# Ledger of designs, part 15: VH-VL binders against dITP/XTP pyrophosphatase

Target 1, 211 residues: dITP/XTP pyrophosphatase, of Hydrogenobaculum sp. (b4u8r9)
Amino acid sequence: MKLMICTSNKKKFEEISSILESLKKDENLDLEFVKPPKEIEVEEYANTFLSNAYLKAKAYYNAFGIPALADDSGLVVEAFSDNLERPGVYSARFYKDSFGSHVLKEEDFKLSKDELNNLKVLRLLEKEENRKAKFVSVVAIVLSNNYGIFGEGELKGHIAKEPFGNFGFGYDPIFIPEGYNTTLANIENKDKISHRRQALEAVFFMLKKML
Below, E stands for the ipSAE of ESMFold2; O stands for the ipSAE of OpenDDE; V2 stands for 0.75 times the mean of E and O plus 0.25 times the DockQ between their complexes.

## First folded at step 9 (VH-VL; framework fv_faricimab_arm2)

Design q01 (at its last look DockQ between E and O 0.08; V2 from the best seeds 0.00; counts 0 for: pae O 9.1 > 2, placed apart)
Fold by OpenDDE, look of step 9:
Structure q01 (fold): chain C 211 residues (1-211), chain A 125 residues (1-125), chain B 108 residues (1-108)
Amino acid sequence: as target 1 above (211 residues)
Amino acid sequence: QVQLVQSGAEVKKPGASVKVSCKASGYKFTKYYMHWVRQAPGQGLEWMGWINPNSGGTNYAQKFQGRVTMTRDTSISTAYMELSRLRSDDTAVYYCARDSPYWDSGYEYDAFDIWGQGTMVTVSS
Amino acid sequence: SYVLTQPPSVSVAPGQTARITCGGNNIGRKSVHWYQQKPGQAPVLVVYDDSDRPSGIPERFSGSNSGNTATLTISRVEAGDEADYYCQVWDYSSDHVVFGGGTKLTVL
């Protein structure tokens, strides 16, 4: 069976693929991880990771007729909101509106989206003592029109005072997981603890039972 | 039910001070910035400033610097806005508004999802 | 200071689509929020983060934001939609909230 890994984020794709290959290594499953034939635009307007993951997976399944895996993940900062944790499902777009007393310069607009997102989180937390945060990941696999499976993962930690590290992507440079004194971006083998791995393991286990 | 309830209408003389209260209920008061916005009769909305109910930190619009004081009493989930040295052009409806818990929720000075009913302050000689 | 510019008034017939614009320098890089205010009432958030709707807000209300213009779109306009509409942003440079001047929507 072919399983499409559906993400437009190159680094996320690599991470997901790596984890899945690792999980498959000791298994004799007829499972092949493939890229979608092309990228499709998916409207993500849901307020939950699960819904967004499903929407993405479903969209790709509908488009290509191949079982589709999609991941929706984000950083949740405790200090930001009770009703809708932030950045949360909006993690990718979090950079759009900057925060803090910093005066934006033209040079700031040359930063990557990840860098801008990180900057915003740091700026927001300038006003807060509570730096607790967690990564959340939901992985959805759509296998048919009427059937899908899901897995979830969570990694608790806190936000660093400044970005550090060269590994990973997204908010990794500003997130310090529990039990560590450095950022995810400075942990080379972060897959062992990552929220995404947890979610993937969960859904992989379910998938294995089906095959 | 999340709501903000403000104090009643005020009539003041020029040079006096007015203190408007805003009682929050239905949510954790200290988790959301509280903003104050006023609206003169027939005019648009004007942002006055925000207070962090947790820390008590404030940020005032430049126009009101030195004349406005925002405070809070966490024990009763109430925010206060005091405007001093009142003048006729301070006549307006004053609103408290909670910072949104949506996309730009919490401690961002972003959308205001809950508003008080407004407090009319009239300044006349 | 950052300035948001709205047309003073917009008129539409019932059932038609109203579009209210909010102009600002590079406003597409900001999160724009929209409020509806009826006479004698407090403002009500109808669109946040450019295009998202709070719970309870009809799908007829939508928003977009790009370049230097944000737009609130109200489809299938009803008499009850007659109100003042305000766009709003948070200005990073000044650390101030900024409102547009407001637009009066008249339903003919």
Scores: ipSAE 0.008, ipTM 0.564, lowest interface PAE 9.1, mean pLDDT 86
Fold by ESMFold2, look of step 9:
Structure q01 (fold): chain C 211 residues (1-211), chain A 125 residues (1-125), chain B 108 residues (1-108)
Amino acid sequence: as target 1 above (211 residues)
Amino acid sequence: QVQLVQSGAEVKKPGASVKVSCKASGYKFTKYYMHWVRQAPGQGLEWMGWINPNSGGTNYAQKFQGRVTMTRDTSISTAYMELSRLRSDDTAVYYCARDSPYWDSGYEYDAFDIWGQGTMVTVSS
Amino acid sequence: SYVLTQPPSVSVAPGQTARITCGGNNIGRKSVHWYQQKPGQAPVLVVYDDSDRPSGIPERFSGSNSGNTATLTISRVEAGDEADYYCQVWDYSSDHVVFGGGTKLTVL
């Protein structure tokens, strides 16, 4: 069975493929992870990780007739939650979002987008006692027109007072996972505890029973 | 089918203003930032600014601050760019372009993946 | 503000390789995107995030980015590749999009 890993981002493809190959290790399963033949334009208009992951996987399945895996993920900071999870599905571009935009100053914009996102979160939480947060990843696999599976992973923790560590990417430098006394960026093999790995483990268990 | 369709060509006198429209179709208008880019005859691309269609928030290039206004009407999936106090060197083709959003995995992927056909604005006495 | 520098023109024989440079201070720390523009047409994205291609762009278009220089490479150049090429980054210092001045590729 071929399973498309539906992302145009080469780093995301490598990360997802690596985790799935690790889960498959020493299993004699007829399962091959492939890149889609072509990139597909996908309408991702939903406000939930699950709906966005499904829409992408379904579009690729419809285009190529091959089982399709897609994901959506982000950071959720409890103190920012109103009627929407925040940064939520907007995590990659939080620094551009109008919510809380006043905390960023002109001189900050010499920083990278990741650094700006992190800085915005930190400044919004300066006086906040509730620093609870989680990384969320949702993985969807469309196996046929009327059959699919979904998995969700969470990595619970809280937001550090300042960035720390040099491993990882995104919000890792400001996120302290439960059970640790340091940020995710200071944990060298984050794949084993990542929210993405949890979501992939959930769907892999189901796939394994089908093969 | 994803597309951006702009309003037609305009001829204006110096000192007037122009408002160019950009209608989006085939995607969720409010989930992608919209940029405006102009190109004077025989010259390169010049970024003017962006609008977040969801919030209405904007960011303008310094050169146009005070002269440009970007707005949108979400009910008809349309973005607008208005440029006031026109000068002869504002003669250009004006493009709208969709900012392709990504969740950033340590890299930034803000590319303009969909462009409007362009609107020629001629400022002539 | 942040400046991107491109050569005004590059000439190449058909079947050979064209290299179009985009210079900027520490541009290797930025994601560089490349656009092709033919006369009378809107720009078309041909390379994004330094080296990735959108759907429909031939593999002979490639890119690299390190240090102070990003490069668009077009191998086995065809007459149809004759166009203007622009590099683009997002400059976080100014919170602005920046384009290079453009390079006219001529296929002789």
Scores: ipSAE 0.013, ipTM 0.493, lowest interface PAE 8.5, mean pLDDT 84
ESMFold2 (binder alone), look of step 9: mean pLDDT 92; pTM 0.941

Design q02 (from q01 with heavy chain N54Y G57D; at its last look DockQ between E and O 0.04; V2 from the best seeds 0.00; counts 0 for: pae E 11.9 > 2, placed apart)
Fold by OpenDDE, look of step 9:
Structure q02 (fold): chain C 211 residues (1-211), chain A 125 residues (1-125), chain B 108 residues (1-108)
Amino acid sequence: as target 1 above (211 residues)
Amino acid sequence: QVQLVQSGAEVKKPGASVKVSCKASGYKFTKYYMHWVRQAPGQGLEWMGWINPYSGDTNYAQKFQGRVTMTRDTSISTAYMELSRLRSDDTAVYYCARDSPYWDSGYEYDAFDIWGQGTMVTVSS
Amino acid sequence: SYVLTQPPSVSVAPGQTARITCGGNNIGRKSVHWYQQKPGQAPVLVVYDDSDRPSGIPERFSGSNSGNTATLTISRVEAGDEADYYCQVWDYSSDHVVFGGGTKLTVL
């Protein structure tokens, strides 16, 4: 059976693929992970990770008739849970939000989008004592018109005082997982604890029971 | 069907104000930034600003600071752009445009995928 | 302020390849989007994030971005491709959206 991994984020795709391949290796399943034939527009009407994951998976299934896997995930910072379009979730657009008046240094303009997002989070939290945060991931698989499964994962932690580490992507450089004293970006084998791994394992467990 | 429908053409005198509406349908209005772009006759596209329909937060182009006001009514999924102290060089077609829904887990591109049909505003003495 | 520079016009014969450039300081570090606008119509997004295509846009439309130049490429140009094309970015330093001046593509 073919399973489409439906994400336009290259890094996310690589991570999902890597995890799924590892899971598959441990199981003698006849699964082939493929990219969708093309990217399609997906309307996300909901404000929950589950609903968005489902909508995406469903859209791709409807478009191509192949079982479709989609992920919706994000960083939730407790102190700013109500400040964004998606309650509690920081998007890739975060650095572009005004959130008041922050004066950036000239050298900041040379940073990547991820770096800018991270920098903004740090600036906004500069005066905040509550630095609690969590990564959330929901993975949905649509197998037919009337049947879908999903898994959820969560990684609790807090926001570091400064970015550190070279692994991963997104907010990994500023997120310290619970039980650790370093950032997610400084953990080479983060798949073992990642929210996405948890979600994928959960949904994969259900999937293998069906096959 | 996702669409933006704007209010009709306006004719104004110099010094007056104009308020253009943009009604969104077919998607969650508060999920995507709304931009306003104008185009003078025979000229290029000029960005005016954006509004976050969820929070009401706005960002205006420097050129229009103090003269433009962007608002929204979430109950009817409608965005508004008001331009005051009109002058002849404000004569243009004004567009509302939705920020792209091409995102994955919050990754956005800042492209305008859906446009209103445009509203012609003529300023003449 | 950040400035995007486009040639005012480009001409191409049917079936040939048109290339429209968009110049900007370190534009390769930005996400470039392209719009097609035909007379009397609203702009239409044809390329986003440098090289991705919205649904419904033909594969003939492609984009690239590196260094100081982004390029919209239209292969196998058709008469219907005659339009104005605009590049667009978000400028972080000013927190403004910036459009190029536009390029009129004429199909000979």
Scores: ipSAE 0.017, ipTM 0.573, lowest interface PAE 8.2, mean pLDDT 85
Fold by ESMFold2, look of step 9:
Structure q02 (fold): chain C 211 residues (1-211), chain A 125 residues (1-125), chain B 108 residues (1-108)
Amino acid sequence: as target 1 above (211 residues)
Amino acid sequence: QVQLVQSGAEVKKPGASVKVSCKASGYKFTKYYMHWVRQAPGQGLEWMGWINPYSGDTNYAQKFQGRVTMTRDTSISTAYMELSRLRSDDTAVYYCARDSPYWDSGYEYDAFDIWGQGTMVTVSS
Amino acid sequence: SYVLTQPPSVSVAPGQTARITCGGNNIGRKSVHWYQQKPGQAPVLVVYDDSDRPSGIPERFSGSNSGNTATLTISRVEAGDEADYYCQVWDYSSDHVVFGGGTKLTVL
């Protein structure tokens, strides 16, 4: 069986395929991880990680007739997340999202996109007692026209009162993982803690049982 | 302002050791990996290894395994690289460089955004 | 281990476009970073993650990466762009860094 790894991010493709090959090692499975023949634009943009991952995988499956894997990930802050996980699927461009846009001022836009995203989160939480948050990754595999599987990974924690670094590199400078007393921005294997790996492990173990 | 300031130039004889320091300022020292990269005169950049300043863990390029030791002192935000059993082909400028942290948003920003000024180490008989 | 290949030199007339290549097996899958180094100076990051620019780097510096080739493109080259240029990737399987051999850009 061929399985397309459907991501436009070149590094993400390398990470996903490397993790899956490592999980397959010594398993004697008829399973090959391949690149899609070409990139596909996904017309349907949804507001959940699972829906986005599924729609992307489905688009590739419909185009090429090969089982397809896709993912989506982001930050979820509990205090912002009433009926919709926030920043959620908008994590990379949260500074442009209409939710909470009033906390950013014209002078802030000299900052990088990551610094703007972090600043927005911090200002929205300025008077909030609930600072709980998590990183989420969802992986979906479309196996046939109406059949697929998914896996999820989470890294729970809370939002720090202030960033630690000089640059806004994603949300890591403001995220303190559960069980730790420092931010994820500390350069250890912790910046490589991958909720994506958890999601991939989940779908791989399901695939094993189907093969 | 973010800066990495290295110790001054050194002249050594073959068989000696050299220890280069790299003092960080303007950012949280323990949040970013520190790399050491050398450059022989007229040559390209050669990666030597990294240290995690938080844990003290290291990873050395195979070529330098057994001769290089990377350490740090978190109380003064300073990383160190020591190279032992020097030989003439160790003559180079030695740089420290900060690694940008990885973010799991589909981006890999693990480039070296801040470099020290370099430390010339000359090994001559 | 992973190898990056760069041409040793590229010459370009002032005001024209320079293209510096970085070859590697499936490099299009990797995040490629580019550094400028002028004589006697430390390297400076000019492009990261294939095509992004750090703040302060002019828009005439751009990058692309697909297949087995990444390319640094400098449009409207100036005499001040004369430097050595290095590509770099990070190999997550070994946690090692790989540099290309460098390309000397001359502006004539």
Scores: ipSAE 0.000, ipTM 0.470, lowest interface PAE 11.9, mean pLDDT 83
ESMFold2 (binder alone), look of step 9: mean pLDDT 91; pTM 0.939

Design q03 (from q01 with heavy chain Y102R; at its last look DockQ between E and O 0.39; V2 from the best seeds 0.00; counts 0 for: pae E 12.2 > 2)
Fold by ESMFold2, look of step 9:
Structure q03 (fold): chain C 211 residues (1-211), chain A 125 residues (1-125), chain B 108 residues (1-108)
Amino acid sequence: as target 1 above (211 residues)
Amino acid sequence: QVQLVQSGAEVKKPGASVKVSCKASGYKFTKYYMHWVRQAPGQGLEWMGWINPNSGGTNYAQKFQGRVTMTRDTSISTAYMELSRLRSDDTAVYYCARDSPRWDSGYEYDAFDIWGQGTMVTVSS
Amino acid sequence: SYVLTQPPSVSVAPGQTARITCGGNNIGRKSVHWYQQKPGQAPVLVVYDDSDRPSGIPERFSGSNSGNTATLTISRVEAGDEADYYCQVWDYSSDHVVFGGGTKLTVL
């Protein structure tokens, strides 16, 4: 069986396929991970990770008739979340989001987008008692027109008071995983605690039982 | 089938204005920012500004502030760039370019994946 | 305002590897995009987000970005690769786009 890994980002494609190949190792499964024949524009208009992951996977399945895997992921800060998880599905562009925009000043925009995102989170939490947060990844697989599976992974933790560490990207410098006393940006071999791996493990377990 | 088709070449006198159109097809016009980029003969690419087709909001390069106006008509999926008080050094090919897809989640980038064919504007006395 | 610096020209023999640089202060923290422009044509995106290729671009086009330098690498250069190449970033401090000055690749 061929399974499309539906991402336009080559880095994400390599990460997901590498994890899946690792999980497949020594399983003797007739399963091949491929990239889509071409990119498809997908409207990810939903406000949940699962809905967006499904919309993407479904669009690729409809276009190519091959089982399709897609994901959606982001940071969720408990204190920002009310009816919706925040930054949530808007994690990559949180600095541009209207929620909490008042804490960023014109002079801050000399920073990179990752630094702006981190700064915004930190300033919104300056007087906040609750700093609980998590990274979330949801993976959806569309197997046929009306059949699919999904899995979720999360990495719980809290937001540091200041950025720390020189490794990683995104929110890594401000996120302290549960059970650690330093940020993700200062942890070697973080792959084993990856929320993405956890989501992929869940769907792989289900997929394996079908093969 | 995604494409941007621009209006034809223009010859103008100094002091006049020019308005270039850019018709989008094959995608949801309001989901992507539209940029305008020009290129003088033998020169590099020069960014002029962007318009958000959904809101009509704009951001212009400082060099063109006060001389450029970017607009759009969402009913016909068309963006416009108007440059006023033309000078001979405004002679260039003017391109419209679509921003990359904006993922509401995951990895995001701001590159120009689709370009119009270009519109030559010649300013001479 | 942010500045990108490219060499004005690079020459390479067919079959060899061309490297075109794009210099910028802390450019490694930005997403760098590369465009190919042949005479009389609109630019074409060949690498985005430092190292990713759009559909239809040969794998011999690749990119990297670290520190103060991003690099477009074209392996096994062909005569048809002769073009001008531009790097580009988004300057989020101003919400403006910045292009490098361009590099003319000549294939001997």
Scores: ipSAE 0.000, ipTM 0.489, lowest interface PAE 12.2, mean pLDDT 85
Fold by OpenDDE, look of step 9:
Structure q03 (fold): chain C 211 residues (1-211), chain A 125 residues (1-125), chain B 108 residues (1-108)
Amino acid sequence: as target 1 above (211 residues)
Amino acid sequence: QVQLVQSGAEVKKPGASVKVSCKASGYKFTKYYMHWVRQAPGQGLEWMGWINPNSGGTNYAQKFQGRVTMTRDTSISTAYMELSRLRSDDTAVYYCARDSPRWDSGYEYDAFDIWGQGTMVTVSS
Amino acid sequence: SYVLTQPPSVSVAPGQTARITCGGNNIGRKSVHWYQQKPGQAPVLVVYDDSDRPSGIPERFSGSNSGNTATLTISRVEAGDEADYYCQVWDYSSDHVVFGGGTKLTVL
């Protein structure tokens, strides 16, 4: 059976693929992970990770008739959920969102989008005592028109005072997982604890039972 | 089918105003930023600004500040661009273009994946 | 203001590879998008986020971005590829979208 890994994010694709291959390594499953033939637009955006993951997977399944896996993940910062009247989930374009009269410094314009996102989070938390945060991931697999499975993962932690580390992507440089004293970006083998792996393991286990 | 359909060609005198419409269909209008880009004859593409159809928030290029107004009517999924105090060098094809976020991450790549067919605006005395 | 620099024209024989460059200060840290525009038509997105292709765009179109230069590569160039090509970024400093000056690709 072919399973499409449906993501346009190259880094996410690599991570998902790596994890799935790892999970499959010790399994004698007739399962092949493939890219969708092409990218398609998902017209609907939901308010939950699960709904988004499902919609994405469903869209690709409908388009290509191949079982489809989609991931929806995000960083939830507790302080932001309470104070910013916005979802606690922050996307890759978080840096572009307006917040009061905050003005970026000239040197900030030389940063990457990920760095800008991280910087903004740090700036917004500068006066906040509550630095609790968590990564959330939901992975959905649509296997047929009437059947789908999903897994969830969560990694609790807090936001660091400064970015640190070179591994990973997104908010990894500013997130310190529970039980650690360094950022995810400084943990080379973060897959063992990552929210995405948790979600993938859960859904993979379900899938395995079906194959 | 996702598409943007713009209003027809306009001929204006210097000092007048022009309002170009852009009707969106095939997608949720309020979920995507709408940009306006113009192109003078034989020239390159020039960004004019964007509007957030959900909030109505706008961002105009500095060159057009005080002279351009971008609006939208969500009930009919239509964006509008009005340019006032027209001059001859405003003669151009004006495009609306959708800025689409990535579906899997919420990342808006700031690329224009859908374009209107363009509206020719001629400013001549 | 942020400036993108493109060569005004590039010529290539059919079947060959065309490379169109887009220069910008530290452009490698930005997301670069490319548009194809044929006469009398609206631009068409051919590459986004440096190297990704929209659906429907042939694999012959590819992109790269590093340092101070982004490059659109068109392999096995066809007569139908003759068009103007524009690079584009979002300039965070000004919160403006910036286009390159455009490159006319001529297929000899």
Scores: ipSAE 0.025, ipTM 0.614, lowest interface PAE 6.7, mean pLDDT 87
ESMFold2 (binder alone), look of step 9: mean pLDDT 92; pTM 0.943

